# VH-VL binders against NAD kinase (nadK), part 80

Target 1, 268 residues: NAD kinase (nadK), of Syntrophomonas wolfei subsp. wolfei (q0aze0)
Amino acid sequence: MKIILVNNRFKENTEKKAQEIAGQLSALNVEVIIDNGLDEPYAGTVDFIMVLGGDGTMLRAARRYGQRAIPVLGVNMGTVGFLSNIEINELAEYLPLILREEYSLEARMMLEVAVFQQQSLLTRVFCLNELLLRSNSPRMLSFALEISGQKLEPYRGDGLIVSTTTGSTAYSLSAGGPIADPQLDAFIVTPVASHIINKRPLVVSPEREISLHLLEEREAIIGIDGQIKMDFGAENRVLIKRAPHPLLMVNLKAKPFFTSIDRSLQRQ

## First folded at step 4 (VH-VL)

Design aa3 (from aa1 with heavy chain G99V F100Y L101D E102F S105G Y107E M109F V111Y; framework fv_ragifilimab)
Fold by ESMFold2-Fast, scan of step 4:
Structure aa3 (fold): chain C 268 residues (1-268), chain A 122 residues (1-122), chain B 113 residues (1-113)
Amino acid sequence: as target 1 above (268 residues)
Amino acid sequence: QVQLVQSGAEVKKPGASVKVSCKGSGYTFTSYDMYWVRQAPGQGLEWIGVMNPNSGKTTYNQKFKDRATMTVDKSISTAYMELSRLRSDDTAVYYCARVYDFWSGPEYFDYWGQGTLVTVSS
Amino acid sequence: DIVMTQSPDSLAVSLGERATINCKSSQSVLYSSNNKNYLTWYQQKPGQPPKLLIYWASTRESGVPDRFSGSGSGTDFTLTISSLQAEDVAVYHCQQYYSIPYTFGQGTKLEIK
């Protein structure tokens, strides 16, 4: 068995814990590859991905490996989040189940994001939560939104979020978007501080293609899962569609989504 | 393991140009923006500009826009900042810095180069 | 441009005592859409580049000792060192990343009394 162990070197000093876990797994005849986010993703075949950290580390793992149809387990290191399944202090209890492949999988849709300058493709990335178009200054944006070739009236405001259902509890929620069942496949389109009365969040088919471009030159960025930042100007266009493969998330422990989100909202 | 290594000290005459390099290692070079900041002796920090090394797109502080040029050579993971028409008050340590975009937000400088002293004197 | 002003310009504090450094922005660096303050603190020792201490006004960078803390919101921010150690002698800089151009305070020099 070959496992990728993903950690965030820059957060919570998880590198030492990752090395300890890698040693434990090696003692059980498991080959371990450590990915701390600094190098390119491991190119070889692996059987399982274990993510040590909070939601941010899981989002990175999903972007790097999510299209490979490999089981991914989130192991929480003490940070509250929605993408982990077990806590670090529970790992020893569940490790035998992992090694015997005694777990269920939950498929989570992902976004495919392509950024163009005129007809030139600048980059293509995948993400689990959302694409955020936002102003990089206090000045509001004016931008065009097209859904499957249908041109909507121009948007004016701080930006727009195009989210998966998994991302419905992330930045989209903070911007006034709905809470969605992550087992449902849909795009959620949520305006950020729109100046236009009645610009509401939209829930649309995952088969639709969404495109965005600026109508006037502004300092703007495209944010992917809150972790990748790309400059976005009037000469740029972004195309968003459903990614070819969903992320396969490991369920070792029942984690009821709706009661979890309800508890999270009460903590505020 | 992440390192930003800058070129060595330079001494220039007023009116000349200087080009400072910054080589990144230990990370995916094109995934992080590169910032340039300077510090005159005994003074505070001053931002010059930012470059996205993947796209080549730049944003300059207007104070430096007429004289500063940022470029990148992705094949050797090296960013450059050239400052032209040098004046004595351009004497400073010039730093490159990598920015980390934490979840939900904007950039902050997580790794800095060692600095390049540029002295402008007649 | 957002102007960042630090106070005091220099501060002398005895070992084990509390050090407090203030930073004021000419306009709010609190972004209403995400309720975040776009402010960082850096430590700079002589002959060295700045080192990140705190981002988002109050979030400590990994590996930074617990004695360092950031507080404040909007236009008024504070960096506190609860129990000064010898290795904390440095110049401390605040920075806003709310709006381009990114701007820094003038720096506060912290010395042992």
Scores: ipSAE 0.000, ipTM 0.421, lowest interface PAE 13.8, mean pLDDT 85

Design aa4 (from aa1 with heavy chain F100E L101Y E102F W103D S104W Y107T Y108A M109F V111I; framework fv_ragifilimab)
Fold by ESMFold2-Fast, scan of step 4:
Structure aa4 (fold): chain C 268 residues (1-268), chain A 122 residues (1-122), chain B 113 residues (1-113)
Amino acid sequence: as target 1 above (268 residues)
Amino acid sequence: QVQLVQSGAEVKKPGASVKVSCKGSGYTFTSYDMYWVRQAPGQGLEWIGVMNPNSGKTTYNQKFKDRATMTVDKSISTAYMELSRLRSDDTAVYYCARGEYFDWSPTAFDIWGQGTLVTVSS
Amino acid sequence: DIVMTQSPDSLAVSLGERATINCKSSQSVLYSSNNKNYLTWYQQKPGQPPKLLIYWASTRESGVPDRFSGSGSGTDFTLTISSLQAEDVAVYHCQQYYSIPYTFGQGTKLEIK
């Protein structure tokens, strides 16, 4: 069996723990590839991806490997989060199930984001939570939103979020978007501080294509899962689609989404 | 007008706790990591920790993790750093600073608060 | 932990002349895949917070005068001020952000000769 072990070397003590776990897996005749985020994603074939860390590390792993249709397990390293399934101190208990492939998979949709400069593709990235278009100054943005060829009236405000259902509890929630069952496939389009009355969040088919561009020269950025930040100007256009493959998340134990989110919201 | 404005100077006795605030304005507060750095009089800079204001997640320099606590109040765009069980060698100017990020890696600390002098004396 | 060492501890340079400050890391801070050095320089005047001058070892922050430049790769880095001006009197700090904990050099005090 070949496993990619994903960790964030910039987090305290995580690289040391990754090396320890790699040693344990090697002793069980498992080939381990360590991805600490600095190298190119491993290009070879693998059977399983184990992510050591919190939600941020899982988001990075999803961006790097989510399109390969390989099981991905989130192992929490003591941080609170929604994307991990087991705790690090439970790994030894669940490892036999992992090696015997005795687990279920949950499919989570992803976004495909393509950024253009005029007619040229600048970058193409995948993400699990959302794309955020936002002003990088106190001045509001004026921008165009098109959904599957339908041009909406111009938006004025601080920005816009295009989210997956998994991302419904991230930035979209903070901007007033709905909480969505992550097993549902949909885009959630949530305005950020719109100056137009009754610009409401939209829930649209994941088969639709969403396009954004600025109507005025402004300082703006686009953010991907809160991890990638890039400047966005009037010469740029972004196209958002459902990614070809969902992230296949490993379930070794039940995690009740609705009671967990309800508890989290009551404590905010 | 991007600014980080910190709370005023504090004088504390050994064993006490101090809580320094850092209010951000002129930018999207939750989109930048908040770093804490201190500088003892005449000495170099020492990193205390970083927090993500959106998620509340923290990473501490192990030297401080038993005594330092970083928190955030998003409703007022304010980050806090509390240092407990103060010693005389904790006398320093404490700074907050924001950092950008790219591909999980933070960039340089581009905007700094004015600093808060904490004096610990018996 | 990566240890950052600056040299010299203090430096006196005449107005209009070149000032050179060195910074050495105990381990490489170069990430080979993106060819970037995780090394930053700050300027600090008395009673003020540090001000970002240079990041990625050689990229000048917006608004920083052209006379400031950074160079080097891996473990050895240099900050150069090509023609010293009176307002450049300050302590200069290097920092690595390649690995946690982030660490700073001890600082180099630059004075007019």
Scores: ipSAE 0.000, ipTM 0.434, lowest interface PAE 13.0, mean pLDDT 86

Design aa5 (framework fv_ragifilimab)
Fold by ESMFold2-Fast, scan of step 4:
Structure aa5 (fold): chain C 268 residues (1-268), chain A 123 residues (1-123), chain B 113 residues (1-113)
Amino acid sequence: as target 1 above (268 residues)
Amino acid sequence: QVQLVQSGAEVKKPGASVKVSCKGSGYTFTSYDMYWVRQAPGQGLEWIGVMNPNSGKTTYNQKFKDRATMTVDKSISTAYMELSRLRSDDTAVYYCARDLEWGSYTPYGMDVWGQGTLVTVSS
Amino acid sequence: DIVMTQSPDSLAVSLGERATINCKSSQSVLYSSNNKNYLTWYQQKPGQPPKLLIYWASTRESGVPDRFSGSGSGTDFTLTISSLQAEDVAVYHCQQYYSIPYTFGQGTKLEIK
């Protein structure tokens, strides 16, 4: 059995805990690869991925490994979030179940984001939560949104979010988007500070392709899961599709989504 | 009657700054974007930037971004454009102009123009 | 930057005759999603600010006489004055607002022959 431990080396508690867990796993004849985010993703075959940290660490792991159809377990290190399944103080209890492969998997859709300059592909990335198009200056953007070849009236405002259902509780929620059941596959398209008051979030089929480009040259960026930032100008076009593979999230412990979000919204 | 009235002519030395004002009347000042355009003697028009007078958000021509500052005083319906570190080739008539369409970010055209402010930069 | 080039630089036309001014953009100013050309024409008389004549390449501004018309699409645009009047003596400017920075042509000076 080979396991990748994903952590943040610059977080003292997380790095020390990762080394401790790696030692425990090695004693049980498990081969451990530590991914602290500094190097390229591990290229070899892997049986399981254990993410030690908060939602941000899970988002990084999903980008690096989510398309490989490998079980991914989020282990919370004390930060409140939606993407972890167990707490670090519960790991010893659940470790035997992990090693015997006695767990269920929940599939979470991901986005495939392709950025073009004219006709040339510049980059292709995957993400779990959302793509954000936003102005990188105080000025509003003017941009075009196309859904499966259907050209909508131009958007004017600070930007636009294209989110997965998993991302519905992240930036899309803050921008006024709906809360979506993460078991649904759908894109949620949420305007950011739209100049047109009646622009509403859209919920569209994950089979659709979404295209964005600027109508005027502006200082804009594309943000991916809040972790990747790319310059975006009028010569650029972004194409968003459902990724080929969902992220396979490990479920060891029942976490009812709706009661969790309800409690979160009640507290500051 | 919709009008834009600009401040008077200025003579400046190289390295100085100039601040041109543009007072709107006869319309809801904060509802229309304000553009700044200049024209050197015998030359064509050159776009400097645009401002939303309600929010104060600005977009500049990259050529002027380091030296131009657009501001607004909503209480007196007046927009300003300040150009710093003046050079002799900044000698031009500076115009403010209103966008044709209320709340439009994509301009339909500049329908109302100020009379222009001649800025002469010489030693 | 989109470069706007007007032709001719100057033009002399007799009263009552047709005047034609051309404007070429270095890249298309047609936005395919709304089928609009982001191109304006302005008239400027000596000592005065520019006056808007035409926007979206062919839409006349309110109060502009019927003799003024705009045509063209993509990269090639034309301003036509069907029957020149004495008051039409001016410099005419085209401008694109498809992409920032917004850019103007060099101007075409129209004179009576």
Scores: ipSAE 0.000, ipTM 0.369, lowest interface PAE 21.5, mean pLDDT 85

Design aa6 (framework fv_ragifilimab)
Fold by ESMFold2-Fast, scan of step 4:
Structure aa6 (fold): chain C 268 residues (1-268), chain A 123 residues (1-123), chain B 113 residues (1-113)
Amino acid sequence: as target 1 above (268 residues)
Amino acid sequence: QVQLVQSGAEVKKPGASVKVSCKGSGYTFTSYDMYWVRQAPGQGLEWIGVMNPNSGKTTYNQKFKDRATMTVDKSISTAYMELSRLRSDDTAVYYCARGSIFEWTPHYYMDVWGQGTLVTVSS
Amino acid sequence: DIVMTQSPDSLAVSLGERATINCKSSQSVLYSSNNKNYLTWYQQKPGQPPKLLIYWASTRESGVPDRFSGSGSGTDFTLTISSLQAEDVAVYHCQQYYSIPYTFGQGTKLEIK
C-alpha cells in the first residue's frame, strides 16, 4: 500500500506530525509520500491520500489529486473546518480501518475550469469550491455569461461566482447564494454586487457548460478556491464544466451537514 | 508497472477505415487523458487529439477532426482511435500516450506511450 | 499553428562529450500567469515509442539520468546531454503544448562519432 500525506508547508507542527505519521505507516510496511506543496504532485500510483490540516489544505489536495479517483481523508489539525472527517488525536484509533479499507466514500463534484486566450488553451484546472470572476480595480465589470450556448443579458457589477454544491457554504454564501446539499450535483451561479437589481443566483444542471468573458477592457482576476489567482482580460474566455471525477471523500465518522450549518448560522 | 498495449499492425485500402486500440494497465485508467499521435515512416510526430476516458470528451487537431473518432470502453480500460477515409498519406505508426492533469496547469506532456500500431494504406 | 524547428537535423558526438540540441518555436510558449514554458523533450530509440525526458522546458522526468537537462524560455530551448553514453543514440523531439494543435519539431538524430 502507498499513501500520500498532504500537509501545509507553512505550518511547522503539521510537518512534524506528517513525519511522525509517515514513520508509523512505514513501520506497518506502508510506503509513504509526503506532499508539502513544494513540488509537483506525485505522479505515481497511490492507494490513499491523507490530508493533514484544515479546509485550505483539503482544497489544495482536491485540486492536485481529486481527479485520480483515489480515497481522500481529511484529518483536522485543530482548525475548525467542514472538509475534514476525523481529528488528529483520533487517527491511531481509525488507522486499522484505513489499512483494511473499512470505510465509506462520499463523492463530491468538482469544477473543470479551462481558460483560453482567443482560441488557445492557457490552463485547465480543477477545483472543489468555486471559480470567482471579480474586478481588480474600483471599476465595475461588464461581462457575458453563456449557459450551454444560451447567451444571457449582460452582467454589470463586481463579478460572478460559479460554485459546486460543496462550495455553496464558502464564498457563494457570502455573496448571497443558497445553501446546497453537498450530495447534489449542480452549479450555483451567484452574482457579486450586481448593478442589475433582478440578477439572481442560478442553480443549473451539472451537465451544462458555463462560459464567461469580459465585454470591455477591465482589470479583472479569476480566483480558484480562494487560493489561486490569475489575470483575466477581454481577450480571455473561461469555460466551466463538471470535472470528470468527483473527489472521493473518506467517511469514518458520520458528519451532520444540516445541523452543523444551522448551528453555525445561528451563532454567527 | 504502468503500460499501454496497442493492437497489431493493419493493412488497409484507400477509402477504408482503421480502428486502433490501446489498453491501459497498472493505473486508474479514467484518471488520465489519452492522447493519439502518429508518425509517418522517417518523419516527425503529429498530434491527432486527446480524450478524457471518464467523460468521453474529445479535442481534435483540426486536420483530423472530420475523419478521426476517439472512443473508450471503461470496462476493459481500452481507448480507441478510428481514422476513416484513409489515404496513402495516412501510412504511419499510430501511438496512444497517457497525459495527466495537475493543480494549476494541465499536463499535456505524454509520460507513458504505447508500443505503436503500424497502419499501411496501399491499393 | 505554432511551428517547432529543431537544429541540427543530425549530429555525431563522441562518447563522454557534450551534446546540445536546439528547438525554436514560431511564437512564445511561455504562459505569463504561471511563468511556465509549455515545452517537452522526448527520446525515441529505433523501433520504440517516444519516451518523456523533460517537461516544462527544464523539469526532468522521474528515472531520467541527470546528464539530461533542459533550458531556455519563450521561443528558444536547448536539450543538453552532458556526457554522451552509447544508450543515448536516438532521435530527440521537442513539443509545445501551449496552443492547439500541439506540435512537434522535426526531430534531431543523435549518433556516436
Scores: ipSAE 0.000, ipTM 0.422, lowest interface PAE 11.4, mean pLDDT 86

Design aa7 (from aa1 with heavy chain G99E F100T L101Y E102L W103F S104G S105D P106W Y107S Y108P M109F V111Y; framework fv_ragifilimab)
Fold by ESMFold2-Fast, scan of step 4:
Structure aa7 (fold): chain C 268 residues (1-268), chain A 122 residues (1-122), chain B 113 residues (1-113)
Amino acid sequence: as target 1 above (268 residues)
Amino acid sequence: QVQLVQSGAEVKKPGASVKVSCKGSGYTFTSYDMYWVRQAPGQGLEWIGVMNPNSGKTTYNQKFKDRATMTVDKSISTAYMELSRLRSDDTAVYYCARETYLFGDWSPFDYWGQGTLVTVSS
Amino acid sequence: DIVMTQSPDSLAVSLGERATINCKSSQSVLYSSNNKNYLTWYQQKPGQPPKLLIYWASTRESGVPDRFSGSGSGTDFTLTISSLQAEDVAVYHCQQYYSIPYTFGQGTKLEIK
């Protein structure tokens, strides 16, 4: 068995914890690869991915490895979040179940984002939460949104979010989008401070293809999961569709989504 | 292994320009912002600007915006910082440093180049 | 611009004793929405570039010994070395990354008595 341990190099004590866990796994005849975010993703085959950290570390792991159809377990290292399943102090208890493959999997849809310059593909990335288009200057954006070839009336405002249901509690929520059951597959399209008051969040089929481009030259950026930033100009076009594979999240312990989000909202 | 390797020391006369290079290796060059910072002898650190190596987008400290130019050559994973109309008080060690987007929000400078000494003398 | 002021300019501490370095910002570097302080500490030895020690005011960089700790919030920050070792002789710099232009303190030179 071969496991990737993904950790956040910027979280206190994570390297020491990763080494401790790698030692425990090696003693059980498991080959361990440590990914702290500095190198290219491990290119070889693996059986399991263990993410040591908060939601940000899970988002990175999903982007790097989510399309490989490998089980991914979130292990919380102290930050409160929605994407971890167990706490670090529970790992020893659950490790035998992991090694015996005694767990269930929850499939979470991902976005495939392709950015073009003219006819040339500049980059293709995957993400678990959302793509954000926003102005990078004090000026509002004017932009075009197409959904499966249907051209909507132009948008004018600070930007737009295209989110998965998993991402419904991230930036989309802050912009006024709905809270969605993460077991539901859908795109959520949420305007950011739209100047046109009749622009509402849309919930659309995950089989739809969404395209965006600027209608006038402005300084804008495309943000991916709040972690990757790309400049976006009038010569650029972005295409968003469902990624070929969902992220396979390991479920070892019942995690009540609705009570968790309810408690989170009461604290704000 | 992440490395940032800078060009060698330069001696320039007042009024000249200098172009410092910074070559990244051991990581995906276009995925991390590149910062430029200088340090005059015996003084503190001073931020010059930041560049997104994927897009070429730059943000400069206002103090340097009329004299500094940051550019990138993706084919050789190299960033450049050119400072024009040099004065004696531009004598400093110039550093490139990497910042990451991997965890969202702002992150600190995790890897630094070895520094390039630029001496401006008449 | 946010002005960063360190104190003292230089400090001499005996081996095994506690060293304390202070950093003050002219404006708060606490971002209320995420409750994070955008404040870092760097260690710089002669002839070397700065090395990241602490970020988010109190989070240690991987590989940094646990004798180093950061504390404080808003405008007042402290770097503490609980038991000084010979290898800790260096200049220490604080930096804010809350607002552009990003700014650094003047540096504090730490020496052994």
Scores: ipSAE 0.000, ipTM 0.404, lowest interface PAE 12.6, mean pLDDT 84

Design aa8 (framework fv_ragifilimab)
Fold by ESMFold2-Fast, scan of step 4:
Structure aa8 (fold): chain C 268 residues (1-268), chain A 122 residues (1-122), chain B 113 residues (1-113)
Amino acid sequence: as target 1 above (268 residues)
Amino acid sequence: QVQLVQSGAEVKKPGASVKVSCKGSGYTFTDYYMYWVRQAPGQGLEWIGVINPYSGGTTYNQKFKDRATMTVDKSISTAYMELSRLRSDDTAVYYCARDSWFGELPYYFDYWGQGTLVTVSS
Amino acid sequence: DIVMTQSPDSLAVSLGERATINCKSSQSVLFSSNNKNYLTWYQQKPGQPPKLLIYWASTRESGVPDRFSGSGSGTDFTLTISSLQAEDVAVYHCQQYYDTPLTFGQGTKLEIK
């Protein structure tokens, strides 16, 4: 059995715990590959992915490995998060079930993001939460949104978020988007709030194709899950589709989504 | 526009603790990591640590780990850095600074607070 | 720890002339997998916090004048001001974000001659 153990190099608690857990797994004849975020994704085949840390670490794991149809388990390091299933102090209890493959899987849709310069593909990335288009200066953007070839009236404002339902509780929420049941597959299109933008969030079929480009020369960026930042100019176009594979999240115990988000909102 | 506003100057005796605040405005507070950096008079910048304001998770420079505590209060978009057991060589301007992007890996600092002068009498 | 060393400690340059500041890291801050140098330059005027000038060794921050440029790779980096103006009087700091602890150079004070 080969497991990728994903942690954050710059979070001291997760790095030390990752080394400890890797040693425990090796003692059980499990081959461990550690991904701490700075290396390229491991190119070989693996049986399971264990993510140690918060939601951000899970987002990196999903971007790197989510398209491989491999079970991914989020292990919380003692902070409240939405993408973890068990706590670190519960890992020893659940490890036998993991090794015997006695768990259920929950499928979460992902985005496929393709960025073009004129007619040439510059990059293709996958993400679990969202793509953000935003101004990189105090100046507002003017941009075009197309949904399955349908051209909407031009947008003028600070930006736009295209989110999965999993991402509905992330940046889209802060920008005024709806809270969505992550069991649903849908794109959520949320404008970044601006007094001159009178646009509502849209909930769109995951079978649709979404396209964005600038209508005038401006300094802008594209952000992916808050982790990848790319310059975006008038020569660029981005195309967003449902990714070929969903992220397969391991479910070892019930985690009530609605009560979790309700309690989180009491604190914001 | 993005602003980071810090608490005012403080004078402390050796052995005391100081708690500096940093209030963010003009952006979603929980989307960006917050860093703490200090600068002693006439010297260079020195990193203290970073906090993820969404989770409260922290990473400290080992030099400060035993004395520094970083926290956040999301309800008022404010980060705090407390330094205990102060010494005269802790006299410095303390800055908060925002990561250029929220994410797993540290980035560069795009916005800085105005700084808080902490003077520790010998 | 990665040690950052700047040179010179201070320099004086006449208005309109070129200023050059160097920064050396004790180990490479180039990550071969993504071909990026994890290095920034900040400008700090008296009584003010540092201001971001350049990131990824050579990318200018939005709003930074074209006279500022960054170059170099691996362990040796340079900040160049092609035609010095009065408002450029400041201390300039380099920083690496390749590994923790995050570390800064000692600073270079730039004055008008």
Scores: ipSAE 0.000, ipTM 0.441, lowest interface PAE 11.7, mean pLDDT 85

Design aa9 (from aa8 with heavy chain D99E S100G W101Y F102L G103D E104W L105S Y108G F109M Y111V; framework fv_ragifilimab)
Fold by ESMFold2-Fast, scan of step 4:
Structure aa9 (fold): chain C 268 residues (1-268), chain A 122 residues (1-122), chain B 113 residues (1-113)
Amino acid sequence: as target 1 above (268 residues)
Amino acid sequence: QVQLVQSGAEVKKPGASVKVSCKGSGYTFTDYYMYWVRQAPGQGLEWIGVINPYSGGTTYNQKFKDRATMTVDKSISTAYMELSRLRSDDTAVYYCAREGYLDWSPYGMDVWGQGTLVTVSS
Amino acid sequence: DIVMTQSPDSLAVSLGERATINCKSSQSVLFSSNNKNYLTWYQQKPGQPPKLLIYWASTRESGVPDRFSGSGSGTDFTLTISSLQAEDVAVYHCQQYYDTPLTFGQGTKLEIK
């Protein structure tokens, strides 16, 4: 059995915890690869991915490995989040179940984001939560939105979010989008401070293709999962579609989504 | 009829602040961006900034960014522009103006307030 | 910043004659995606706010008399009054709204000869 341990080297004690866990797993004849974010993703085949950290570390793991159809377990290191299943102090209890493959899998849709300059592909990335289009200043944008070739009336405002259902509780929520059950497959299209008050969030089929481009010579930014930023100008176009594979999240214990939402809303 | 009505003339001492108001009527206030522009006596027009009345989002001319504050009160369809640390060269007529929007594109400032004369003198 | 330069600073034209005012931008204000020039012309009479005359370089605002016309593309623009009337005495301003900061020309004062 080969396992990748994903951690953030810059987060206090996660590197040390990863080394300790790797030692425990090695003693059980499990081959361990540590991914602390500094190197390229491990290119070989693995059986399981264990993510040590908060939601941010899980988002990074999903971008690096989510398309490989490998079970991914989120292990929380101290902060409440939506993407972890067990706490670090529970890991020893659940290790035997992991090694015997006695767990269920929950499929979470992902976005495939392709950014073009003119007709040339610049980059292709995958993400679990969302793509955010916004100005790189408080300047308002005019931009075109197409859904499966259908041209909508142009948007004017601060930006737009295209989110998965998993991402419904991230930036989309802050912009007034709906809370969605992450077991549902859908795109949520949420305007950011739209100039026209009648622009509302849209919930559309995950089989739709969404494209965005600017209608004026203006500089904007595309944000991916709140972690990747890239410049976006009038010569750019972005195409968003359902990623080929969902992220396969490991479920070792009941952690109902709605209980987590209820707790989070009490603190906001 | 679409109208923008501004507050009356102000006389201020150097170092003081002034707050000019602009009340919109005859249209949905939050559907149109609001610009602020000034004009010193006998001089040309100078852009101060723009505010989205729906969101409160602002973009300022860098020249004014550290002294100007634009806000809106949606309940009374009124925009405000406050300019602090006034100097004698801030003496000007200050205008609010609505951004026209047609055919997917902005097309200029289609409705203007009557202007507010701000005089800064000792 | 886009610099707007108007010429002349002032001109005097006889009633019924043609008046021509020029405006030059330091870079193109033509947006290729929609083929619109983001240039406006305003008329300002003494003691009054500016009034929008022409937008997208050549489109006349509602209620503006046919004698007013705009032309040009990219960086060079012209406002023409085909037959000057007494009420046309004013300062005329060009403005670009292609990029921030929004910038205006220095103005052209039009007087009766």
Scores: ipSAE 0.007, ipTM 0.476, lowest interface PAE 9.1, mean pLDDT 87

